VH-VL binders against Cytochrome c oxidase assembly factor 8 (COA8). Designs and how they scored, part 102

Target 1, 167 residues: Cytochrome c oxidase assembly factor 8 (COA8), of Homo sapiens (Human) (q96il0)
Amino acid sequence: APERGAERRDTAPSGVSRFCPPRKSCHDWIGPPDKYSNLRPVHFYIPENESPLEQKLRKLRQETQEWNQQFWANQNLTFSKEKEEFIHSRLKTKGLGLRTESGQKATLNAEEMADFYKEFLSKNFQKHMYYNRDWYKRNFAITFFMGKVALERIWNKLKQKQKKRSN

## First folded at step 6 (VH-VL)

Design g32 (framework fv_ebronucimab)
Fold by ESMFold2-Fast, scan of step 6:
Structure g32 (fold): chain C 167 residues (1-167), chain A 122 residues (1-122), chain B 111 residues (1-111)
Amino acid sequence: as target 1 above (167 residues)
Amino acid sequence: EVQLVESGGGLVQPGRSLRLSCAASGFTFDDYAMNWVRQAPGKGLEWVSGISWDSGTISYADSVQGRFTISRDNGKNSLYLQMNSLRAEDTALYFCAKQGWFTHYSDAFDIWGQGTMVTVSS
Amino acid sequence: QSELTQPRSVSGSPGQSVTISCTGTSSDVGSYNYVSWYQQHPGKAPKLLISEVSKRPSGVPDRFSGSKSGNTASLTISGLQAEDEADYYCSSYTSSSTYWVFGTGTDVTVL
């Protein structure tokens, strides 16, 4: 039997430790928030004898998670970039530098930032509505398949118990 | 004098690649979003792609997504369009266009180049 | 893709007014005030005439005016002159991943 050494220590370049699920797990595992989407990913447990219906549900949940993470990562990135651009544009219009007297990044007051937030929300209103519609549709489908899987598991357990008692 | 000059157009076979360039002068190139807009012979205008002042946000029309890549070199006051997997339907006069804003999400195309002709045929 | 509907052609006599409509949906013209108009003479690049529905850039005559009602934007050319004979395109910001859509274009003929 080969003898394993100590675990390799690895720290991300940003100073954030990498997060891994336990080496052996019989359950779904929830990770730390994603850097871009700020959502916690779910690492799905795959049983050895997964039924076709269970596989379909798992894939649907994984696909929905990927879709959700992509949407929010894109929204957060777009928001951050457009916010910085808006601030730079307003400072340039005023003839001001990008730095304060203390050498820190210059910023806008709350009244000026309100213009940006209003524009961003208005611009993205329909995108958010379409996201909500699709989110509800996906969750309806997931709930439906969860129900099917639950019924399958109940009937399989009942059949197994009846067979053990009748045979 | 504010000016945009496109180059790099020509005759290419379907499936091949071509790179367009746009040289800007007379304004601070780094401050504005840039776009590519095309016009097929005898047809209307179609927005192709846009890029923000810092290349932080980039968008493409569905017809070119995955095939074309927009980029800019602020140090050279230049905009580029790398066109891969060209199709006959990509045949058009390609215009370089500037917006009056840092991003390509608002304002109008206030300055246009003369265009460079791309013909995709066998 | 041309997503905004314009009439194929409009015509008028010198000194008259003509109006070109540009009809979109609630995802573009109906929701946003980022409607622009461009004039294109044969063999030339488009020239910006109107931005943000009704703003004229420096150098554009005041006889060109823009407006919007619901899902339809309009360009009005008053005191029509021979040099106004050209193709006119509207454009609008859209709420999709694609930022801009153009109109189908209108050929203006001066009789």
Scores: ipSAE 0.000, ipTM 0.458, lowest interface PAE 18.7, mean pLDDT 80

Design g33 (framework fv_ebrasodebart)
Fold by ESMFold2-Fast, scan of step 6:
Structure g33 (fold): chain C 167 residues (1-167), chain A 123 residues (1-123), chain B 108 residues (1-108)
Amino acid sequence: as target 1 above (167 residues)
Amino acid sequence: QIQLVQSGAEVKKPGASVKVSCKASGYTFTSYGISWVRQAPGQGLEWMGWISAYSGKTNYAQKLQGRVTMTTDTSTSTAYMELRSLRSDDTAVYYCAREGFYDLWSGTPFDYWGQGTLVTVSS
Amino acid sequence: QAVLTQPPSVSVSPGQTASITCSGDKLGNKYAYWYQQKPGQSPVLVMYQDTKRPSGIPERFSASNSGNTATLTISGTQAMDEADYYCQAWDSSTKYVVFGGGTKLTVL
């Protein structure tokens, strides 16, 4: 504290844009990196004539982005907290304080940190494998719906062409 | 001091709805998730669902899908759990709990718990 | 769905070591958590991420998690440790939090 929603407003991206930033560009917009996940959010443009299929695709992409942002924000928080706990534990084992006399955080050398990285990677191997599995499943679904949207667009063009020939 | 304070006991008739609140203090509310766990008298713990105070994203237990809604109000650091179409077997103590280390696949510990809210569903 | 199985009860004499098991398919590939609940009270986190102890929890509490079984161990068990103990893990197949059925620890 004091957070009071200000940082949440800055770091929780809007998934839907009714207007075209910047300068009336009227397409998807890529924002700055999220503070926690370090990923850039996509703000999706909603066209006035969006079909139900296009809406389903957009919502799937928005939900996948939120899932991805949340996963990496969570992963980064877990890494940071476990790293601090590891440093604290090792300094305590050595009989050293958590802070230097100048008040700065006491640190471990690269050789000592190698144990932490080995443990963290080993412990999180399964979690990252499940993330990759779900990431592939979500991207497969997105690709499938992109194909359906493309087919719908082709069909609509053919319908318009046939109507011109019939009239 | 970190604490979660829940609303008071409720008595409801079958078919009614109940909304339990959980006010958080002593930490940055948006940095942690809130899970809801219930416990029928003399029974074990049953997870109901989770909400991120950061993103508002929710994940509900399958058996409660369609009957439960979880929300947060960042301005008051309060989480809410609404359960609709109450049945007698929904009689339980309802807990909110903070998710500590935020790890989606490994789960997160519930490091601080509210005092519990008894919801009694009877005719 | 992954199910976490705990014995319904465990009895020990004061000063003896209590072991409470929690079994689930490939549980050792996930983090396990343990909670203590005394009558009329909220659960209290006693072990997190398999082997770690929160501040304020006595050193006599320890835990392990390997293969299919997580174990909570209380050495030199005291009367005050009499409670229900619940294990918890993340179930990746359902994307849900799963609790064990609970174990009543009796100290006589």
Scores: ipSAE 0.000, ipTM 0.456, lowest interface PAE 17.2, mean pLDDT 78
Fold by OpenDDE, second read of step 11:
Parts: sequence; structure tokens; C-alpha cells
Structure g33 (fold): chain C 167 residues (1-167), chain A 123 residues (1-123), chain B 108 residues (1-108)
Amino acid sequence: as target 1 above (167 residues)
Amino acid sequence: QIQLVQSGAEVKKPGASVKVSCKASGYTFTSYGISWVRQAPGQGLEWMGWISAYSGKTNYAQKLQGRVTMTTDTSTSTAYMELRSLRSDDTAVYYCAREGFYDLWSGTPFDYWGQGTLVTVSS
Amino acid sequence: QAVLTQPPSVSVSPGQTASITCSGDKLGNKYAYWYQQKPGQSPVLVMYQDTKRPSGIPERFSASNSGNTATLTISGTQAMDEADYYCQAWDSSTKYVVFGGGTKLTVL
């Protein structure tokens, strides 16, 4: 049976970018934009003496990043497919073809594309509203834990200074 | 009169390469593209790829990626298709066809065809 | 990969109307083209952009597109119309040209 050429389902890869920072990094690294989401992945630094609060913050940041990567990868794929379909449909309606004389894909003008953007935004309005809501919730949680970690670090520094004065 | 004249029949061994030519006449060569289509014996038409005679841009069928190269010579109004690493299943009649530009109101993709070139791949 | 499906064969009596269908995903948003191929000859364009007829093609040839199905119609079919017919479209997803499997028209 001829192997049916695997339709490369442009499935958004579920995985975070395989960007690996240098081993001796003591800070967070920002990778190149992911090819699907166009978001720059962050590799989070892990301290040698990571506290339970620091670990919780790191995990929350990582989970939020993964959630964002998946959302935008899927959204970009959907947008690209629907945009192409719209363009082709409109070109057909106009009695035009899909290629220019230079062999490039034919495109619509800005006015015609404005209709697509309006329709796309209308269709995806609820999805975007839920995303924005969840984005704020996640970022508020992250900010809250950042504050806790900052306080913990201050407290630990004060204790160390007191111990050095007593000896 | 618009004509596409192809090179003669070829017999090749497996693993060899073949280069088929298609000479265009009767129209402005750079105002159109050339598509290549093949047909195995008793089978249907299979699109191989397209080349713009204007820009030299190409689009190849996925199945043939890495094995096919299309080129044009504007000075001689000739298109070329090279197929490498030939196999027995590459035995077919190969056609060049004039491809009109799609953005033209009267655009046609394959309005004129060459006479075909038989390529036989045998051990 | 987008696939265009045609019946493998159609038979018609002389003077009758022959209809050849071509079905494919999202064909309604794409132009269909039709080619006639006689044995030992190169394909000839008989219909373009769904409904347009090239110069030199008889008026008995017509085509239509409804939804995801294109149809080539030959009214008053003649013996000379016996041939293989291929539909063709451009696949927007793969950016490739796709042919149907072809239909053998027999005039009985």
C-alpha cells in the first residue's frame, strides 16, 4: 500500500520551544520567537537553593507560558487558514485568479481585507474575551507570588545580617 | 501560432537523470509560466510543478521535492525540467504546458500543451 | 492532499447529453478547469474558470459549479467527443495543482 504521504497536519506543536540556554546561566533566558505562536519562550533560571515559594512561582510562570504558546499557535494557524480561504473566495467572486503574473499569491486590497478582519474578530470575540480574562488572572497570580518571594528574600537577608552581628 | 515543442523520447536506467526541454513560440515567453505534467501509462495526469518565465520562481509538487528542477532560458524561450534519481514508476509521458496568470480575467492555467516526451526508466 | 473525484467512466448515446462530475473539498471556492484527452494526444483545455469556453471549443460543451462539485456537460454528444476528461483545480492548502482521476467518456 503506498504510504499515504502523511498530511503534515499543521498541528501546533504542544511543546514549549526546545531553546536551551548556556549551562552556566544565572538568569532567565529569552529564546527566539516560536515559529507557530510567534511568542518568545523564556527559559526560567532555577536557583541552587530554590525555596518552595520560588518553585511555585517558577511552575506558575512555566504553565502560563505553555498556555500562551498553545493558544497563539492554534489561533495563528486558524487565522492563516481562514484568511487564505477568504482571499480565494473573494478572488473567485471577482473573476480573478490566485496567482499574479510574477507567480506570487494574489492578495486583496486593504479595504477588502478589512471585511475579513471584522468577520474574524466577530467570530472569535468570545474566545478572545475568555483568553483575556484568563490572561489577567494568571498574571495577577504570578505578580502576587513575585511579591511573596520578594518578601521572603528580604526576610532571609535580615536574618543573616543579625546572625553576623551576634558573632 | 502558439506552439510548445518538446525534446524527443528518452530511455534511462534507474538512478539516472533526465532533462526534458520545451521550446515555446508564437507568444511572449516571459508573459506566462510553464507547468509540467506527467502521465504514466494508462494513468491520469499528475502535476509536477510550475515555473514563472518572468521571475524564475518555482513551485514543485511535494512528491518530487528534491528530485525535480525546473529552469527557463528567456533568450531561447525554452523551459527545462530535470528529474533526478529516476525510478521505474517515473516512466511516463511528460508534458509542458503554458500556464496563464491567474490574476488575469481570462487567465487559463494550461491552455497550450507540448506534444509530450516519453521517458522510459528500465533496467 | 486535496483530491478531486471523478467517475471512472460515463457512457452516452449519440445526440444525448453527457454529464461528468468532479467533486472535491472546497471546490466551491476554487475555479475548475476541464481537459479533453484523446488516445495518443496531448490534453486540450475545453473549459476554464468553471464556465468559460476557450475559442475553438464547440458550444455543446458547457460547465457549471455547485458547492463542491463541478460538472462538465456535453449536449448533443458526438462520436468525436469520445475521450478521457480531466478536471483540475488549484489547492489552496498545499498550493499545488490537482487533477481528477479522469473520466472515460464512451459514445455508444
Scores: ipSAE 0.000, ipTM 0.531, lowest interface PAE 13.7, mean pLDDT 85

Design g34 (framework fv_ebrasodebart)
Fold by OpenDDE, second read of step 11:
Structure g34 (fold): chain C 167 residues (1-167), chain A 122 residues (1-122), chain B 108 residues (1-108)
Amino acid sequence: as target 1 above (167 residues)
Amino acid sequence: QIQLVQSGAEVKKPGASVKVSCKASGYTFTSYGISWVRQAPGQGLEWMGWISAYSGKTNYAQKLQGRVTMTTDTSTSTAYMELRSLRSDDTAVYYCARDLEWYFGSTYFDYWGQGTLVTVSS
Amino acid sequence: QAVLTQPPSVSVSPGQTASITCSGDKLGNKYAYWYQQKPGQSPVLVMYQDTKRPSGIPERFSASNSGNTATLTISGTQAMDEADYYCQAWDSSTKYVVFGGGTKLTVL
């Protein structure tokens, strides 16, 4: 049975960039920009004695990162598709081909593209508003847990100092 | 001068394959696509498919899906059309044509090859 | 699949105006193209984007598009204009190129 050439559905692979930091790293690592989202992924460090609160913070940061990656990957794909459609439509109206005589992809001038950007932003305004709202909620939650973790670490250091003074 | 020169006539048996070539000259080959159109004796024009000489993207007519393959060689400015599992009703003159890439299907053909007769007979 | 319908034949006297129609349900928002084919020859583009004439095509050739019908008009038809004429369009749903059935123009 001849293998039907799988139409590579340009499904944005949900795969977080498999950036693997060095094994001995005691710090968070920032990867290169993802090809779909253009966001730099962060590999979060896991302490040997991770507290339940630290673990909760790490998970929340990871979930937020994944959420951001997915949102922007999809948004960039939509933008690129609609932009191309707009350009093609306008070129047709002008009686121009998709390619110049030099073989380059035909494009529109900045004034013509301004109409596209205006329309795109208008259409996606609500989507961006919800994103911004949720972005703030997630980041506030992360900041709150960062504060809790900081307090926990201070308390643990104080207890250790007291125990050393009593012996 | 812009020219498309096709390979010579072919005689094939049913079930065989044929590969027709189309050499382009006089223009930037990668700036345009190539469409293939066939014409059975005494019949009209039938579009077979398109290939971009720049990207290699293809679009084949539904009737020919699975039997036709279009390719390009940019180094020689040559397009190829292979038709497999030939039948008697595939007997036709096959044309290559320069395809001006347009969105919304405003594709048209400004230059044509001289045609290649493919005869399928037992 | 979109279908373009042409009359199978049109006859005109020398010097008269010939009109060839091409009708299709999806033609209204799309450009029509026209090709001339003489016996034993390759098709030649005679009109593109409804009304535009390629270099080398005589001015007696014109075309129009109204609604779902494209029309090729040949004013002052000459004996050399005897040929088969094909309209062509594109189907946006299938992304296929579609030809009309062709019209044989006879100059009597």
Scores: ipSAE 0.054, ipTM 0.591, lowest interface PAE 3.9, mean pLDDT 87
Fold by ESMFold2-Fast, scan of step 6:
Structure g34 (fold): chain C 167 residues (1-167), chain A 122 residues (1-122), chain B 108 residues (1-108)
Amino acid sequence: as target 1 above (167 residues)
Amino acid sequence: QIQLVQSGAEVKKPGASVKVSCKASGYTFTSYGISWVRQAPGQGLEWMGWISAYSGKTNYAQKLQGRVTMTTDTSTSTAYMELRSLRSDDTAVYYCARDLEWYFGSTYFDYWGQGTLVTVSS
Amino acid sequence: QAVLTQPPSVSVSPGQTASITCSGDKLGNKYAYWYQQKPGQSPVLVMYQDTKRPSGIPERFSASNSGNTATLTISGTQAMDEADYYCQAWDSSTKYVVFGGGTKLTVL
């Protein structure tokens, strides 16, 4: 008898089962947003017959994702830390405590925070410029390798088509 | 290399005015304020006021209000302090200093000019 | 008006720890700053925002600020540390800078 489609699942170190989208095929799939970077990770499917060129493309995409995740996790952490330091600094210069009468964190209004945002953007201008430059370089490289993979697949398809028509 | 370079020493008679200049280099002039601090011979430091090179906003010490004017010329990265109706007790070394108020909401000074001696004598 | 009180003079032997105090009403609610001034020279920032040290200032310099008193501490004091030291605070209610009267540190 025909066997039922095999369920593909990954077992995480946490003991939580993962699975490919059911039944038809396994493809790349998108996870939940990372709590630090706020970016959704892409988990790349690895074919059993992956070519060296396809492997290079996949590894480039994985490395670019890791670089992007690290950049935004670090940027968000830096922003959060400096924002907190700025708020504490401004509250101290006003002679105010760090917490309200209700025990909540004391905050600054939008006008006061404008000074922080202007300073943070100015201070990080070069860093964000370098990020954008590298982001475009990485996407250009990915596009280039995607083109190479597409050409390889066209060549393989043509070879198979010729083989099937050859009688 | 951050530097503040002040104008040379002045000798004035009581009732005259003096204008001291402070030329900034090595940083973006409009990103910081300039404070003026004076020191009478053998005495401590006395804050006179500050000016924002960004907005032109000024804040003067109560004791000097009405007698002092602070200005900036962004095209030359130069701050000026004019003190009018000079008295003998205005004899002091006058310093300009880079003011970090714009970031912290608190005035303090990381770089100082070399000082300008103003002597008021009859 | 807020006033900052410093001892007029402090003397230490080379290698000893010097402690210079700065007292003011609710000073711990404000940032304290410290300047070093040698004869004929401009002041130099040696400590900022209570406890932070600018680049180029030796690790021997440290500071604290709590309650009504800020303290500048110089460990292993050297002859080159001999100078006048001024504390400074910002008073947000009056919108002015206040300096302490200065402390002459003598290293004998």
Scores: ipSAE 0.000, ipTM 0.473, lowest interface PAE 16.9, mean pLDDT 80

Design g35 (framework fv_ebrasodebart)
Fold by ESMFold2-Fast, scan of step 6:
Structure g35 (fold): chain C 167 residues (1-167), chain A 122 residues (1-122), chain B 108 residues (1-108)
Amino acid sequence: as target 1 above (167 residues)
Amino acid sequence: QIQLVQSGAEVKKPGASVKVSCKASGYTFTSYGISWVRQAPGQGLEWMGWISAYSGKTNYAQKLQGRVTMTTDTSTSTAYMELRSLRSDDTAVYYCARDSFEYLGTPWFDPWGQGTLVTVSS
Amino acid sequence: QAVLTQPPSVSVSPGQTASITCSGDKLGNKYAYWYQQKPGQSPVLVMYQDTKRPSGIPERFSASNSGNTATLTISGTQAMDEADYYCQAWDSSTKYVVFGGGTKLTVL
């Protein structure tokens, strides 16, 4: 039975890469870092009797994780691409080839690279601001639904206790 | 030893249905999925779909939706693939393969069954 | 749905390095897998998750995946390596498995 929850989690992955929880799992677990985003995904356990509210919370958390994974995968790719283009541009400006005489990748020193990092951060400032805003909104929504689920569980526990006493 | 053993060759007429079996051994059957892949004579590999041995959940290739059904019998550790309304272009070797549920990446297939030749001819 | 393009054939002499390419849009953003199929036999996994080699596969097999191209490299190619090779990737948008068209490796 627990393995069914693990398998269902695989069908709603981060969207960047498929990931699998351990074969037997009755609980959420943390996976290895994603190849592109470098973030560790959380694999969610799906109970057999999941309530509609619990399902909504889980889907919100899964959707948020997928959005977060996609954002950082794209950001890391953009960074790598622009970094290489910057290096090539600077080497061309200096009249240097892309590779050393030994065939190694030509590199720039830390001082030269600092200019790139400053430019990249400045250029992406607005994008990161929107990311932070959406991240806070999503976490607020998750916290709100976690509160609703907690209240539902307390209410159901009280109802069960009352019903058991009446039987 | 982990092994998948498939049912024997079938000859069918156009419009008929075929059901191929795939018996697993050497691992916990319900911990993995089974994918079905076919190969027409002299052609490449074509993915047909997969099924969870744990939940029975399926995902079929769009081209085959409505004609294919995948099932499992956990008591015998056997997966089944039924293809309906057979056409001559369904003539192929049909493979079952174990989907990995290890905790990295996309599904990959190891091991594969020995294959089942299905010939559709009038 | 994603399409993976492989050359139909590659020919090398024994002891030479064979390179088999698999091209697809942003394939480097996906995991690539490689299968070997000899005549009358089932496919055998030779490389998984871009660069990893299953137990039992010789060290002369290696692979890479970046940009739009994944490459399977066989160093010191032997007659026994003659086979059809297929690349595979996962299309997360359709949740479908995609195979390349296959490459026949001939060792002359």
Scores: ipSAE 0.000, ipTM 0.449, lowest interface PAE 21.4, mean pLDDT 79

Design g36 (framework fv_ebrasodebart)
Fold by ESMFold2-Fast, scan of step 6:
Structure g36 (fold): chain C 167 residues (1-167), chain A 122 residues (1-122), chain B 108 residues (1-108)
Amino acid sequence: as target 1 above (167 residues)
Amino acid sequence: QIQLVQSGAEVKKPGASVKVSCKASGYTFTSYGISWVRQAPGQGLEWMGWISAYSGKTNYAQKLQGRVTMTTDTSTSTAYMELRSLRSDDTAVYYCARETIYDFGSHYLDYWGQGTLVTVSS
Amino acid sequence: QAVLTQPPSVSVSPGQTASITCSGDKLGNKYAYWYQQKPGQSPVLVMYQDTKRPSGIPERFSASNSGNTATLTISGTQAMDEADYYCQAWDSSTKYVVFGGGTKLTVL
């Protein structure tokens, strides 16, 4: 039997998967993990009477999701590439082939791989710091607009309540 | 503090190639992309393409696909745009501009280079 | 592919309000951006994400974006505001930056 699910990797650098929600969706729903980012995308329902503020909030959330997906897709591609290069280099320095006698790819033990993880984290420390900064900035902005939308909805309900009382 | 400085004006013959440089300073080069935009005399802005200094990924305008190449050198914080098989209608001011890829999920050009005039004439 | 349409020119007297429009199919579902370009100079970002002003841009600049039309509004227009103005959106399907054709603002 071949290795089940052995190849789910794509060679294309486009990175981000797309999918569609069910036909009868009237709410947001969560899709399967993206092939490259490993993050689950959210598809947003668009109401017919969406206000300009609600539209901006939705656009901000959608664009934040795409930014987040793209960042992690790029990080995972870089990680995979550098991991393969590290393994290849280390096996070559040991005088070992890239494949075992069974034809499988040769691997390094956990202790040897720890060196790679340490180097990768250190090398990418600045990128991760900027990612975390921008991730918090984005979530702060989303929270701010969620607050604005909530206030708009309260004001509209109060306005409707006033009109109902006039009847 | 943030500055993009481009190479000087060039005069080229039809069929030649031109390579324009754009040196960035005042920010972390690898945290942003660089877009290239050109403007023919008396005309509007025409987007040519984008490169991520972070990932090296590129995206080129369809009409320039096959003629344009964008690269970066992170050691010098410099972006390059090479346009091949020049025609007289490639005569334009060529701009590099910083593209925001980590600011609220939208892509726009917040700082621009001074521009490089490329004249294609026989 | 997305196309953004701007009027070629707009004229106002000093102190009056200038309005520059940018039209595109469902443009209100995208973020709009605005650039100012003075003769012989590079473009300068004056508005981003529909309504936001970069540091250094005067408060008299404001903008909106809804339906099919984004609008840049300059209140109390000054001679220094005379320039070409370009709108911009980002097309997620092509991943292209799309510019409008530009509007020449004359202040006299």
Scores: ipSAE 0.000, ipTM 0.477, lowest interface PAE 17.1, mean pLDDT 80
Fold by OpenDDE, second read of step 11:
Structure g36 (fold): chain C 167 residues (1-167), chain A 122 residues (1-122), chain B 108 residues (1-108)
Amino acid sequence: as target 1 above (167 residues)
Amino acid sequence: QIQLVQSGAEVKKPGASVKVSCKASGYTFTSYGISWVRQAPGQGLEWMGWISAYSGKTNYAQKLQGRVTMTTDTSTSTAYMELRSLRSDDTAVYYCARETIYDFGSHYLDYWGQGTLVTVSS
Amino acid sequence: QAVLTQPPSVSVSPGQTASITCSGDKLGNKYAYWYQQKPGQSPVLVMYQDTKRPSGIPERFSASNSGNTATLTISGTQAMDEADYYCQAWDSSTKYVVFGGGTKLTVL
């Protein structure tokens, strides 16, 4: 038997499922969960008179979403692959087949799987720490720009009210 | 944390037997195997054999067949290696290691004990 | 029985890249594993399944396998990387774990 499993690098297809909202939508749309990342994509609304600040916010949100989609797609693939390898290895150690007598996939018990989860978390701890750090940075930036956009909108509304009172 | 703790150093005479213990912790003992590896002073690593902690199945290096016995006690999560008819050339540091099996059957050693020095002297 | 051949020694200057080779029959169809052993210490797994790095192993450690030769690469080699390195494979015919002869890495 070939000892090297062909690592099919199933590169997560970079294609975020572009859920296309109806053309007349005036709000953000949330799509179904992506099959790889399990994250729900958001289609961001583009106003007709989008300000440069609003555009910057939208782009930042989009980039952050793409970043999240890619991270979790890859993480889920890695997790699934390693989990399967773990199960196979443990079954083999036990002298058990990959399938039960009933033809079902052989599984490990919760205690045995706890070892996998512990090891997986330990192995990926740094990766998750970096992700969390970057996630906070990105979300803080988004929140900051949301605040700026809100202030801009308030200011523009006030100017319009003043102009209407002067006429 | 995964740990393998071995018994202390042994001094034996030629013809005697030695039994080294390896206590495992931090993982499900019966889900893995234990391999034994020895290293003579200034020499490389020599694989001695392995045992499945679940099935008790063993495979010994041909050179050591008949002289080595590997056992496990699942109640204490301890592996044992007995080497009989000791010779001067059996003087080595003996390591236990957690043996992991890949799905294609390849074995590798991911966690190691601290080693046990066995000295065979007249 | 499969035999794995390593160079007995490799020398590298600090900050340079060290490469340790392991050659064996049919190694191209088998996974290679690498262990680091410092003086007076137990071996530590540094690479598994040719290219995978265990937790706690620095990113400067990498490995590849081409044909019947596995290679351990240490980029930006540090003084702390001075150790003996052993390659390992599994022989499917005998079901033996097979080690290479070991390579002493010296950081000059």
Scores: ipSAE 0.419, ipTM 0.777, lowest interface PAE 1.1, mean pLDDT 89

